# Ledger of designs, part 20: VHH binders against Mucin-5B (MUC5B)

Target 1, 189 residues: Mucin-5B (MUC5B), of Homo sapiens (Human) (q9hc84r5073to5261)
Amino acid sequence: CICSMWGGSHYSTFDGTSYTFRGNCTYVLMREIHARFGNLSLYLDNHYCTASATAAAARCPRALSIHYKSMDIVLTVTMVHGKEEGLILFDQIPVSSGFSKNGVLVSVLGTTTMRVDIPALGVSVTFNGQVFQARLPYSLFHNNTEGQCGTCTNNQRDDCLQRDGTTAASCKDMAKTWLVPDSRKDGCW
Below, E stands for the ipSAE of ESMFold2; O stands for the ipSAE of OpenDDE; V2 stands for 0.75 times the mean of E and O plus 0.25 times the DockQ between their complexes.

## First folded at step 15 (VHH; framework vhh_6fv0_2)

Design r1 (from m4 with F100W; at its last look DockQ between E and O 0.01; V2 from the best seeds 0.00; counts 0 for: pae O 4.9 > 2, placed apart)
Fold by ESMFold2, look of step 15:
Structure r1 (fold): chain B 189 residues (1-189), chain A 119 residues (1-119)
Amino acid sequence: as target 1 above (189 residues)
Amino acid sequence: QVQLQESGGGLVQPGGSLRLSCAASGFTFSTYWMYWVRQAPEKGLEWVSVISGYGGSTYYADSVKGRFTVSRDNAKNTLYLQMNSLKPEDAAQYYCAKEWDSGEFEDYRGQGTQVTVSS
């Protein structure tokens, strides 16, 4: 099962359904329906602002968040010496490529492509600030994913599963239901 | 008003090369990630390459890695795509596109330029 996004708005679900969604909030990309594998969850924050004066006046980057067991990993892009560079926060602490803790491996490929592997689950996630891809093995996650990435069922018919458990007419309509409330952001509640 | 204009497409033999250009105006070009995307007949839009705003980082779809090279000249507001070792599968309408920014109502891309690979 592979879910991807490019351009900030073009999504492909785990089962290959393509749709366009333009949201400015944090959304659930994927979470386990039943917490069998450490409560794995993926989120996309479309407007990840650090607390700084320039962030309030400038465009904020996207951030991909991975929750696994008690760990939170944030992948985003920041400016270092006037150039874009990948930033990986592991439990709110910046870490370098090659960092590993509790079965989670992080790496940076080039300057902005960040990768997180969870080998025990066969999970890999890549994100460069513009394009993400999440790979989950069907053998472990079949019938157990929900979110903007849809289901991992080898059936596109059920891909547009909304937060309330119903299927939307389009995945664009489904995608908005996966909003994560955030009072810090206007219209994200 | 964002404007993007592609050029440089044409007919080429398999294994041949083309260089696409994209002239940009109406926005601060250097601060945006820029894409090359393509669309073959009766197929969806596919990203090909993306380059960061200050020209430091380039990324490619697996289908074109090692054959295509994206670059930009921020002083000239121009995006480029060097396409080498072209295959029939690369035939498509190619567009340059500005990254979608949160709060925008539409994605921005140009009119496109056609790449045709004979045989």
Scores: ipSAE 0.455, ipTM 0.739, lowest interface PAE 2.6, mean pLDDT 85
Fold by OpenDDE, look of step 15:
Structure r1 (fold): chain B 189 residues (1-189), chain A 119 residues (1-119)
Amino acid sequence: as target 1 above (189 residues)
Amino acid sequence: QVQLQESGGGLVQPGGSLRLSCAASGFTFSTYWMYWVRQAPEKGLEWVSVISGYGGSTYYADSVKGRFTVSRDNAKNTLYLQMNSLKPEDAAQYYCAKEWDSGEFEDYRGQGTQVTVSS
């Protein structure tokens, strides 16, 4: 199952349904319906601001968050001395390409393409600030995903699963239901 | 065996400066990102600054931005932290740490050097 987002607004669900959604908040891209494999979840924060010099100096770029077990990995793009670079935070700490911990591997390809691998699950996630892609093995995650990436069932009819468990008429309508409430962000509740 | 030894701490007045050093051995120094972290009394460990292997990338906590500068001399296997405009809230035990590849972050730090800021 492959989910992708291009240009910050064009989505393709795990089962291949395409839709456009533009949000300004944080949304659940994908989470396990039933926690089976570390309670994996992916989030997209469209305006990521953190208490770091690098992030604060930037304009609050998009950030992709990966939650796996007790670990939190954040992928974002920041400006360093006038150059755009990928920034990977592992449990709030910047780490270099090649860092690994507890079965999670992180890397940077080129200058901005960040990658997270969970080999034990066959999971890979890439992000460069504009393009997101998540690869999940169907064998492990089928019938157990929800979020803006939809279900992983090889059935496009059930892709637009909303937070309340109902299926929307369109995935665009579904997408907004996966808002992560944040009172610190205007309109994000 | 990874060995890290911090030095340069001491007592300084608010607005003063200190320069911390960290001597590293037991690993290929230039290969790893290095960290400065600190722990104030009754507070948790806080990361302060990070520098990449060859110094091309540096990161700072907001609390020290504009005041602290991290650098390294790979030829000397030494990490530095220039601390300017020190504030009372900067008082802490400062540790240098090697980027960890297993276990816990705290397991890869030195013994630390004490920084006290008081008038």
Scores: ipSAE 0.022, ipTM 0.336, lowest interface PAE 4.9, mean pLDDT 90
ESMFold2 (binder alone), look of step 15: mean pLDDT 83; pTM 0.834

Design r2 (from m4 with S102E; at its last look DockQ between E and O 0.56; V2 from the best seeds 0.00; counts 0 for: pae E 3.0 > 2)
Fold by OpenDDE, look of step 15:
Structure r2 (fold): chain B 189 residues (1-189), chain A 119 residues (1-119)
Amino acid sequence: as target 1 above (189 residues)
Amino acid sequence: QVQLQESGGGLVQPGGSLRLSCAASGFTFSTYWMYWVRQAPEKGLEWVSVISGYGGSTYYADSVKGRFTVSRDNAKNTLYLQMNSLKPEDAAQYYCAKEFDEGEFEDYRGQGTQVTVSS
């Protein structure tokens, strides 16, 4: 099961459904319906504002968050010595490429492509600030994912599963239901 | 308003080359990541390549890596895609697109240019 996002609004679900969704908040990309494998969850923050957010012409970069067991990993892009570079925060601490902890591997390919691997689960996640891709083994995660990435069932008819457990007529309509409420962000509730 | 116009498509034989161009206007070109995307008949839209605002970072889909090269001239507000060693599976309508903004995909992509690969 492969889920992807590009251009900030173009999604392809685990089962291959393409749709466009425009959001300014943080959304659940994927989470386990039943916590079987460390309660894995992925989030996309469309405006991750930090003190170093000067990288993208007065705009806050996007950030991809990975939650696995008790670990929190944030992937974003920052400016270092006038160049764009991947920034990986492991439990809020910046780490370098090659860092590994508790079965999680992080790496930076090139300048900005960040990768998170969970070998025990066969899980890989990549993010470069613009393109996101998550690969999950069907054998482990089938019929147990929900979020903007949809279900992993090899059935596109059930891809548009909403937060309340119902299926929307379109995945675009489904996508907005996966908003993560944040009172600090205007309109994100 | 955002305006993008692709050009350079055409018919080539397998192993041939094409160079696509995209003329941009209506926004500050250099501040946006730009995409090349394509859509083959009866297939979904897929990203091909992306380049950062000042061209310092480039990325490619696995299917085109090593064969395609994205570049940009910010002084000319133009995006380029050099396509070498073209394959039949590369045949598609190619679009240039601006990174995320308000609206639908059609609002920040061009009309496209057709690439056909056939012997």
Scores: ipSAE 0.439, ipTM 0.753, lowest interface PAE 1.3, mean pLDDT 92
Fold by ESMFold2, look of step 15:
Order: C-alpha cells, then structure tokens, then sequence
Structure r2 (fold): chain B 189 residues (1-189), chain A 119 residues (1-119)
C-alpha cells in the first residue's frame, strides 16, 4: 500500500485513487482503525507557520507528523543559511540523520528529503516539504487504515471512507472530514 | 496572471535525450518550488521532479532518477528538464507547474509539450 501527495493538493490513496484536495489545515493522512501496531498515525499540517512577518516574507512550509507508540516525529522544511533544509523533531527535539530510537530510524537524504523507517512493521515514510510517500505492507495493514490516504483493501470502492465511517461520493468530499480541529488556525475547526 | 510555457518536446529514439524549457511570468519565480509533471494516455497526472525556489534541492520520482536532471535559472525565470536515456514509458505530455499556494484556487501549469519515444 502506497499513499502519496505532490504539489500540496494531488493525492493518491493506498489503493491508487487519485484526487485533488486543497486544504490549509492539519488533516489525518492515515491512522489505524484498530490499534494493532503501536497506534501508527500520519498527519499533514498544510500551514506550519510561526509568525505573520515570516509568512509575509516566505510561504509557510508543510509539516508531516508521525505518531507511533509514545513517539511523535515531525518532518518539516526550514531556511538555513538562505537555503531550504529538512528539520526533524523527535519528541520535540531536533535530531540529525542517522538518529534511531525504539525501532524508529530517521534519515535525511540530500538536503530536504526526510525519511522515517519502522523496520519491524515494514513501514517507510518520505517527505521533502512538497512530496510525501508512505509505504505500508498490505499483509499487516489491510482493512485497518483510514484517513485521506483511504483504505488498504486493494479495492478502490471504499477509498473515500469518511471520519463518520460512511463512504463519500468523491474523495475530495471525504478528505475534508479528516480535519484535525485547531482553534489557533483560522477556519480549521 | 501566472503564465507558464513549455517547449523542447519532440520525437526521439530510445536512449536519446531531450531538454525541456519552461518560461515563467506573472509571479515571483524564485520564491516557489517548481515541478515537472507528465501525463501519458490513460494515466493520471504524475510528478517527475521538483526543485526548490533557490535551486539548492532537487528531487525525482523513482522512475526517472539518474536519467533526468531538473534545474532553474531564476534570473531568466526559466525551468529546465534534461532528459537522458529516454525509454518508451517516458512518452507523455510534459508540463511545468508552480507550487500550489494557499491563496490560490487553481493549479497553475502550462499547456505542455509532447515527448514521443519511438519503439
């Protein structure tokens, strides 16, 4: 099962359904329906900004968040010496390429591509601020994923599964139901 | 108004090379990540490469890694794609695309340039 997004709005679900969604909030990309594998969850924050002056001078980057067991890993892009560079926060602490803890491996490929591997689960997630890919083995995650990445069922009929458990007519309509409420962001609740 | 114009497509033999260009106007080119994307018959739109606004970071889809090189000239508002070792599966309409911005209602891309690889 491979889920991907490019261009900030073009999604391909685990089962290969393509759709366009233009949201400016944090959304659930994937979470386990039943917590079998450390309650693995993926979130995309489309507007990871610090201040208005910063936002006026540069566009806000995206951040991809991974929750696994009690660990929280945040992947984002920042400006370092006038160039874009990946920033990885492991439990809110910046870490460098090659860091590992509790079966989670973190690496940086080139300048901005960040990778998280969970070898025990065969899970791989990559993100460079613009493109993400999440690879989950079907054998472990089939029938147990929900979110903007849809289901891992090898069947596109149920890909547009909404937060309330119903299937939307379009995945664009499904995608907005996976909003993570955030009162600090205008229109994100 | 954002304008993007692709050029440089054509017919090549397998193993051949092409260089695509994209002329950009109507926005501050240097501040946006830029994409090359492609669409083959009966396939959806597929990203090929992306390059950061200041050009320090380039990334490629697995299918083109090691064969394609994206670059940009911010002084000339131009995006480039050098395509080497072309395969029949690379045949597609190629588009340059601007990074989607939160305040925009449309994805901006050009009308594209056709790349055809003979069998």
Amino acid sequence: as target 1 above (189 residues)
Amino acid sequence: QVQLQESGGGLVQPGGSLRLSCAASGFTFSTYWMYWVRQAPEKGLEWVSVISGYGGSTYYADSVKGRFTVSRDNAKNTLYLQMNSLKPEDAAQYYCAKEFDEGEFEDYRGQGTQVTVSS
Scores: ipSAE 0.365, ipTM 0.694, lowest interface PAE 3.0, mean pLDDT 84
ESMFold2 (binder alone), look of step 15: mean pLDDT 80; pTM 0.807

Design r3 (from m4 with E104D; at its last look DockQ between E and O 0.01; V2 from the best seeds 0.00; counts 0 for: pae O 7.1 > 2, placed apart)
Fold by OpenDDE, look of step 15:
Structure r3 (fold): chain B 189 residues (1-189), chain A 119 residues (1-119)
Amino acid sequence: as target 1 above (189 residues)
Amino acid sequence: QVQLQESGGGLVQPGGSLRLSCAASGFTFSTYWMYWVRQAPEKGLEWVSVISGYGGSTYYADSVKGRFTVSRDNAKNTLYLQMNSLKPEDAAQYYCAKEFDSGDFEDYRGQGTQVTVSS
C-alpha cells in the first residue's frame, strides 16, 4: 500500500484514489485502526512553526510526524545559510542522516529528502517538504489503516473512511474529518 | 571509550557571556554530530544546540536561538558554545554529548560544567 501527497494538496490513497485537499492544520495521514504494530501513525502539520526571537520572518514549513511505539520522529525542512535542508527530529532532538534507534532508521537523501524506515514492519516514509510517500506492506496493514491515506484494502470503494467510521462520498470530504484539533492554530478545531 | 569533558562554566551576570568548551576523545570526532544539553535544578535534561560533523549545519533550541553559537574545531577534537546575553533561566549544568547510535542520549555526555547567572 502506497500513499502519497504532492504539492501539499494532491493525495493518492493507499488504494490509489486521487483527490485534492488543502488544509492549514494538522491532519492524520494514517493510523492503525487497531494497534498491532507499535500503533503506527503519520501526521502532516501544514504549519510547523517554532518560536524564534530572531526569526521574525521565518516561514513555517510543513512537517511530517511519525509516531511509532513511544518514539516521535519529525521530518521538516529548514533554512540554513539561505538554503533548504532536511531537519529530522528524533524525540525532539535533531539527528543526522544515518541515525537509528529501536528499529527506526532515518536518513537524508541529497539535501532535503528525508526518509524513515522501520525494517521490522517493512515501512518506509519519505518527505521533502512538498512530497510525501508512505509505503506499508499490505500483508501487515491491510484493513487496518484509516486517515487521509484511506484504507489499505485494495478496494477503492472504501477509501474515503472518515474519523467517525463512515464512508464519505468523496475523499476530499473525508480528508477534513481527520483534523487534529489544536487550539493554538486558528481554525484548527 | 567515549570521553567528553566540559569546561568554561562559571558565574556571570545577566547579559554577560561565557564560552564553553568540550574536549572529546575515544571516537572519530569529526564524524559525529555533537550536542550541547543542559539541566537546570528540578528540571529535566534539554537540548541546547547541535552541530554537524564538519560544522556545516547548526541548530538551536528556541530558548537560546540568536544568543548562543555552537562551533567546533575538529583538529583539536573540541566543541564550543558561545553564550551571549545570558539570562537567569540559562543557569544550568551544561553538558556536551556525542550523537548516540543506540541507547539513551544521556549515556553519551560528559560530567558537565556549571553555569550560574545572577546579579
Scores: ipSAE 0.015, ipTM 0.284, lowest interface PAE 7.1, mean pLDDT 90
Fold by ESMFold2, look of step 15:
Structure r3 (fold): chain B 189 residues (1-189), chain A 119 residues (1-119)
Amino acid sequence: as target 1 above (189 residues)
Amino acid sequence: QVQLQESGGGLVQPGGSLRLSCAASGFTFSTYWMYWVRQAPEKGLEWVSVISGYGGSTYYADSVKGRFTVSRDNAKNTLYLQMNSLKPEDAAQYYCAKEFDSGDFEDYRGQGTQVTVSS
């Protein structure tokens, strides 16, 4: 099962359904329907304003968040000395490539590609601020994913599963239902 | 106000090479990530490559890794795509595009240049 996004709006679900969705908030990309594997969850914040990107900045980078067991990993891109550089926050603490804790491995490939591996689950997630890809093994996650990445069922008919458990006519309509409320952002609550 | 002009497309045999160029104006080129994307007849848009504003970070779709190389010259406001070992499935209209803010792909891309791969 592979989910991907490019350009902030072009999605391909775990089952290969392509759709476009343009949202400026944080959305659930994937979460387990039934918590079987440490309650794995993926989020995309389309407008992540950190200390490295001031509130007055013309644009903020995207951030991909991974929740697994009690760990929170944030992948984003920041500007360091005039160059784009990947930043990985593990439980809100910046970490370097090669950091490992509780079965989670983080890597930086080149300067901006960030990778998180959870070997026990066969899960890998890559993100460079512009493109993400999440790989989940079908054998472990079949029938147990929901979010903007759809279901991992090898069946595109059920990909547009909304937060309320119903299937939308289009995945564009489904995608907006996965909003994570955030009162600190206008229009995201 | 964004203006992008692609060039360098053409007809090539399988296994051949082409070099695409993209001339940019109407924005501060060096501050934006730039994309190469393509569209084959009756197919959706497919990203090919992306390069950071400084130009230090490059990324490729799996279908082109090892064959295509993206680069930029920020002094000349120009984006490049070197395409080697071309395959029939690479035939498409190729677009360069500026990093997306608001709006759709149409607001951030050029007119495109056609790449045809045939024997």
Scores: ipSAE 0.426, ipTM 0.741, lowest interface PAE 2.8, mean pLDDT 85
ESMFold2 (binder alone), look of step 15: mean pLDDT 83; pTM 0.834

Design r4 (from m4 with V50I; at its last look DockQ between E and O 0.50; V2 from the best seeds 0.00; counts 0 for: pae E 2.3 > 2)
Fold by ESMFold2, look of step 15:
Structure r4 (fold): chain B 189 residues (1-189), chain A 119 residues (1-119)
Amino acid sequence: as target 1 above (189 residues)
Amino acid sequence: QVQLQESGGGLVQPGGSLRLSCAASGFTFSTYWMYWVRQAPEKGLEWVSIISGYGGSTYYADSVKGRFTVSRDNAKNTLYLQMNSLKPEDAAQYYCAKEFDSGEFEDYRGQGTQVTVSS
């Protein structure tokens, strides 16, 4: 099962359904329906502003968040000396490539590509600020995923599973239901 | 108004080369990540190359890695794609696209330029 997004709005679900969704807040990409594997959850924040982003013309980058057991891993891109670089926050603390804790491995590939592996689950997540890819083994996660990445069922008819447990006619309609209910940001839609 | 205009497509033999150009206007070109994307008949839109605005970071789809090179000239507001060792599978309509910005309500791409690879 592979879910991806490119360009900030073009999604492909775990079962290969393509759709366009233009989100401006934080949305659930994937979470376990039943917490079998540490309650794995993935989120995309489409407008992640750090306290140090001070230029009036600066755009806020995207951030991908991974929750696993009690760990919170944030992948984002920051500007260092006028160039884009990957930034990984493990439980709110910046970490370097090669950091490992409690079965989670983080790495940076090149300048902005960030990777998180959870080997016990066969899970791999990559993000470079423009493209993410989340790979989950079907054998472990089938029938147990929900969110903007859809279901891992080898069946596209149930990919557009909404937060209320019903299937939408289009995944664009489904995707908006996965807004994180915490309204910490003004102007979310 | 954002405008993107692709050029440089054409007919080429397998193993040949083409250079695509994209003229951009209506936005601050140097601050946005830019994409080359393509669409073959009866297939979805797929990205082939990405380039950052400031740092020159580049990314390629596996199917084109080592054969295609993306570049940009921020003084001319122009995006380029050098395509070498072209294969029949590369035949498609190629589009220049701007990254989606959360303050925008539509995706911007040009009208495209056709690349045809004869067997």
Scores: ipSAE 0.454, ipTM 0.740, lowest interface PAE 2.3, mean pLDDT 84
Fold by OpenDDE, look of step 15:
Structure r4 (fold): chain B 189 residues (1-189), chain A 119 residues (1-119)
Amino acid sequence: as target 1 above (189 residues)
Amino acid sequence: QVQLQESGGGLVQPGGSLRLSCAASGFTFSTYWMYWVRQAPEKGLEWVSIISGYGGSTYYADSVKGRFTVSRDNAKNTLYLQMNSLKPEDAAQYYCAKEFDSGEFEDYRGQGTQVTVSS
């Protein structure tokens, strides 16, 4: 099961359904319906604002968050010496490429492509600030995912599963239901 | 209003090269990420390449990596795509697109330019 997003708006679900959704808040990309493998969940924050805004950053960057067991991993892009670089926060602590803890591996390819691997689960997540991809083994995660990435059932008919457990007529309509309420952000409730 | 106009497409033989251009207007060009995307017949829209506002970061789909090069001239409000070693599977309508804040993606891309690869 491979889920992807590019341009902050174009999604391809685990089962291959393509749709466009544009939001300004944080949304659930994927979470386990039943916690079987560390209660894995992925989030996309469309406006992860940091104090390091530069001329190149007319807007706050996106951030991808991975929650696995008790670990919190944030992938985002920042400016360092005038160049964009990947920034990985592991439990709110910046870590370097090659960092590993409790079965999770993080790496940076090139300057901005960040990768999170969970070898025991065969899970890989990549993010460079613009393109997101999550690869989950069907054997482990089939029929146990929900969020904007869909259900991972090899059935596109059930891809548009909403937060309330019902299936929307379109995945675009489904996507907005996966809003993570945040009173600190206007319109994100 | 955002305006994007692609050019440079055409017919080439396998192994040939093309250089696409995209003229942009109606927005502050240098502050936005720009995209090249393509759509082949009977296939969905796929991203090809992405470049940051000042060109410091570039990304490529696996299918074109090592063959295509994205660049931009912010002084000319122009986006480029150098396509080398073209393959038949590269044949598609190519669009340039602006990262958009709201609305539909189709509102922030050009009309496209056709690339055909055939012997």
Scores: ipSAE 0.314, ipTM 0.663, lowest interface PAE 2.2, mean pLDDT 91
ESMFold2 (binder alone), look of step 15: mean pLDDT 79; pTM 0.799

Design r5 (from m4 with E99D; at its last look DockQ between E and O 0.02; V2 from the best seeds 0.00; counts 0 for: pae O 7.7 > 2, placed apart)
Fold by ESMFold2, look of step 15:
Structure r5 (fold): chain B 189 residues (1-189), chain A 119 residues (1-119)
Amino acid sequence: as target 1 above (189 residues)
Amino acid sequence: QVQLQESGGGLVQPGGSLRLSCAASGFTFSTYWMYWVRQAPEKGLEWVSVISGYGGSTYYADSVKGRFTVSRDNAKNTLYLQMNSLKPEDAAQYYCAKDFDSGEFEDYRGQGTQVTVSS
């Protein structure tokens, strides 16, 4: 099962359904329906940009959050001395490429591409601020994923599964239901 | 206003190479992530590669990794895609696009250039 997002708005679900969704909040990309293998969850925080029009070259960063057991891993891109660089926070502490703790491995390829591996689950996640990809083995996660990445069933019929358990007519409509409430952001609650 | 003009498409045999170019104007080219995206008949849009504005960081779709190389020349406001070892599956209309996360793809892309790979 492979889920991806590109351009900030183009999604491909675990079963290959393509859709467009533009949201400025944090959304559930994937979580386990039943906690079986560490209660894996993926979130995309689209950070709402409020910078003035005079903030040249400034863009609101996206952050991808990975929750696994008791760990919180955040992947984002920042500007360092005028260059885009990946930043990985492991339990709120910046870490370098090659860091490993409690069965989670992090790496940076080039300057912005961040990768997290959970070898015990065969899971890999990559993110560079513009493109996200999550690879989950079907054998472990079949019938047990929900969120903007849809189901992992080898069947596109049920891909647009909403938070209430029903299937939406479009995955754009489904994607809205996976909002994570955040009272610190306008319109995200 | 964004102006993008792709060129360099054409007909090649399998295993051949092409180099696409994209001339950009109407925006500060060096500050934006740029995409190559393609569309084959009866297929949806498929991203091919992305490159950061400063620093030159690149990322590729699995289907092209190791065969395609994206680059940019910020002094010339030009984006490039070197396509090697072309396959029939690579045949498509290729578009360059400015970062478009707040708008529609069609408003941030050029007219495209056709790549055809003889089977």
Scores: ipSAE 0.269, ipTM 0.646, lowest interface PAE 4.3, mean pLDDT 83
Fold by OpenDDE, look of step 15:
Structure r5 (fold): chain B 189 residues (1-189), chain A 119 residues (1-119)
Amino acid sequence: as target 1 above (189 residues)
Amino acid sequence: QVQLQESGGGLVQPGGSLRLSCAASGFTFSTYWMYWVRQAPEKGLEWVSVISGYGGSTYYADSVKGRFTVSRDNAKNTLYLQMNSLKPEDAAQYYCAKDFDSGEFEDYRGQGTQVTVSS
């Protein structure tokens, strides 16, 4: 099952349904319906602001958050000496390419493409600030995913599963239901 | 101080075999997951294999699954990678790496050993 997002607005679900959604908040890309493999979840924050980023950047970049077991990994892009570079935070601590902990490996390809591998699960996630891709083995995650990435069932009819458990007529309509409420962000509730 | 030293690399023909070793010191070897990673010229870092502290769990990248075998001898503080049926695309600098909580990747891997596959 492969889910992707291009340009911050073009989505392809695990089962291959394409749709466009433009949001300004944080949304659930995917999460396990039942916690079977470390309660894996992915989020996209469309405006990730940090003290360091706000001081140097004209805008807050997007950030992809990965939650696995007790670990929190944030992938974002920052400006360093006038160039964009990947910034990986592992449990709020900046880490370099090649960092590994408890079966999780993070790496940076080139300057901005960040990759998280969970070999035990056959999971890989990539993000460069604009393009996101998550690869999940169907054998492990089928019938157990929900979010903007939809279900992993090899059935596109059920891809537009909303937070309340109902299926929307379109995945665009589904996408907004996966908002993560944040009172700090205007309109994100 | 964490020290890792890879060895066993070399030149082999396609279909050949190599066995890499990684000598570890400066930490309690058996308590850490260990990785094999590789980097080919003009390519990024690629994970190859992972093994748990006591070897109960082993995992492989799809590109090497069925051909490579990771193992460890905790009594000798040594990590191994048996590479069979080598392909030209396996040519790379191979590193062993320790799980780590902070710092730079280079601080928790060895200097690497070069694997070349050519007829």
Scores: ipSAE 0.016, ipTM 0.329, lowest interface PAE 7.7, mean pLDDT 90
ESMFold2 (binder alone), look of step 15: mean pLDDT 80; pTM 0.805

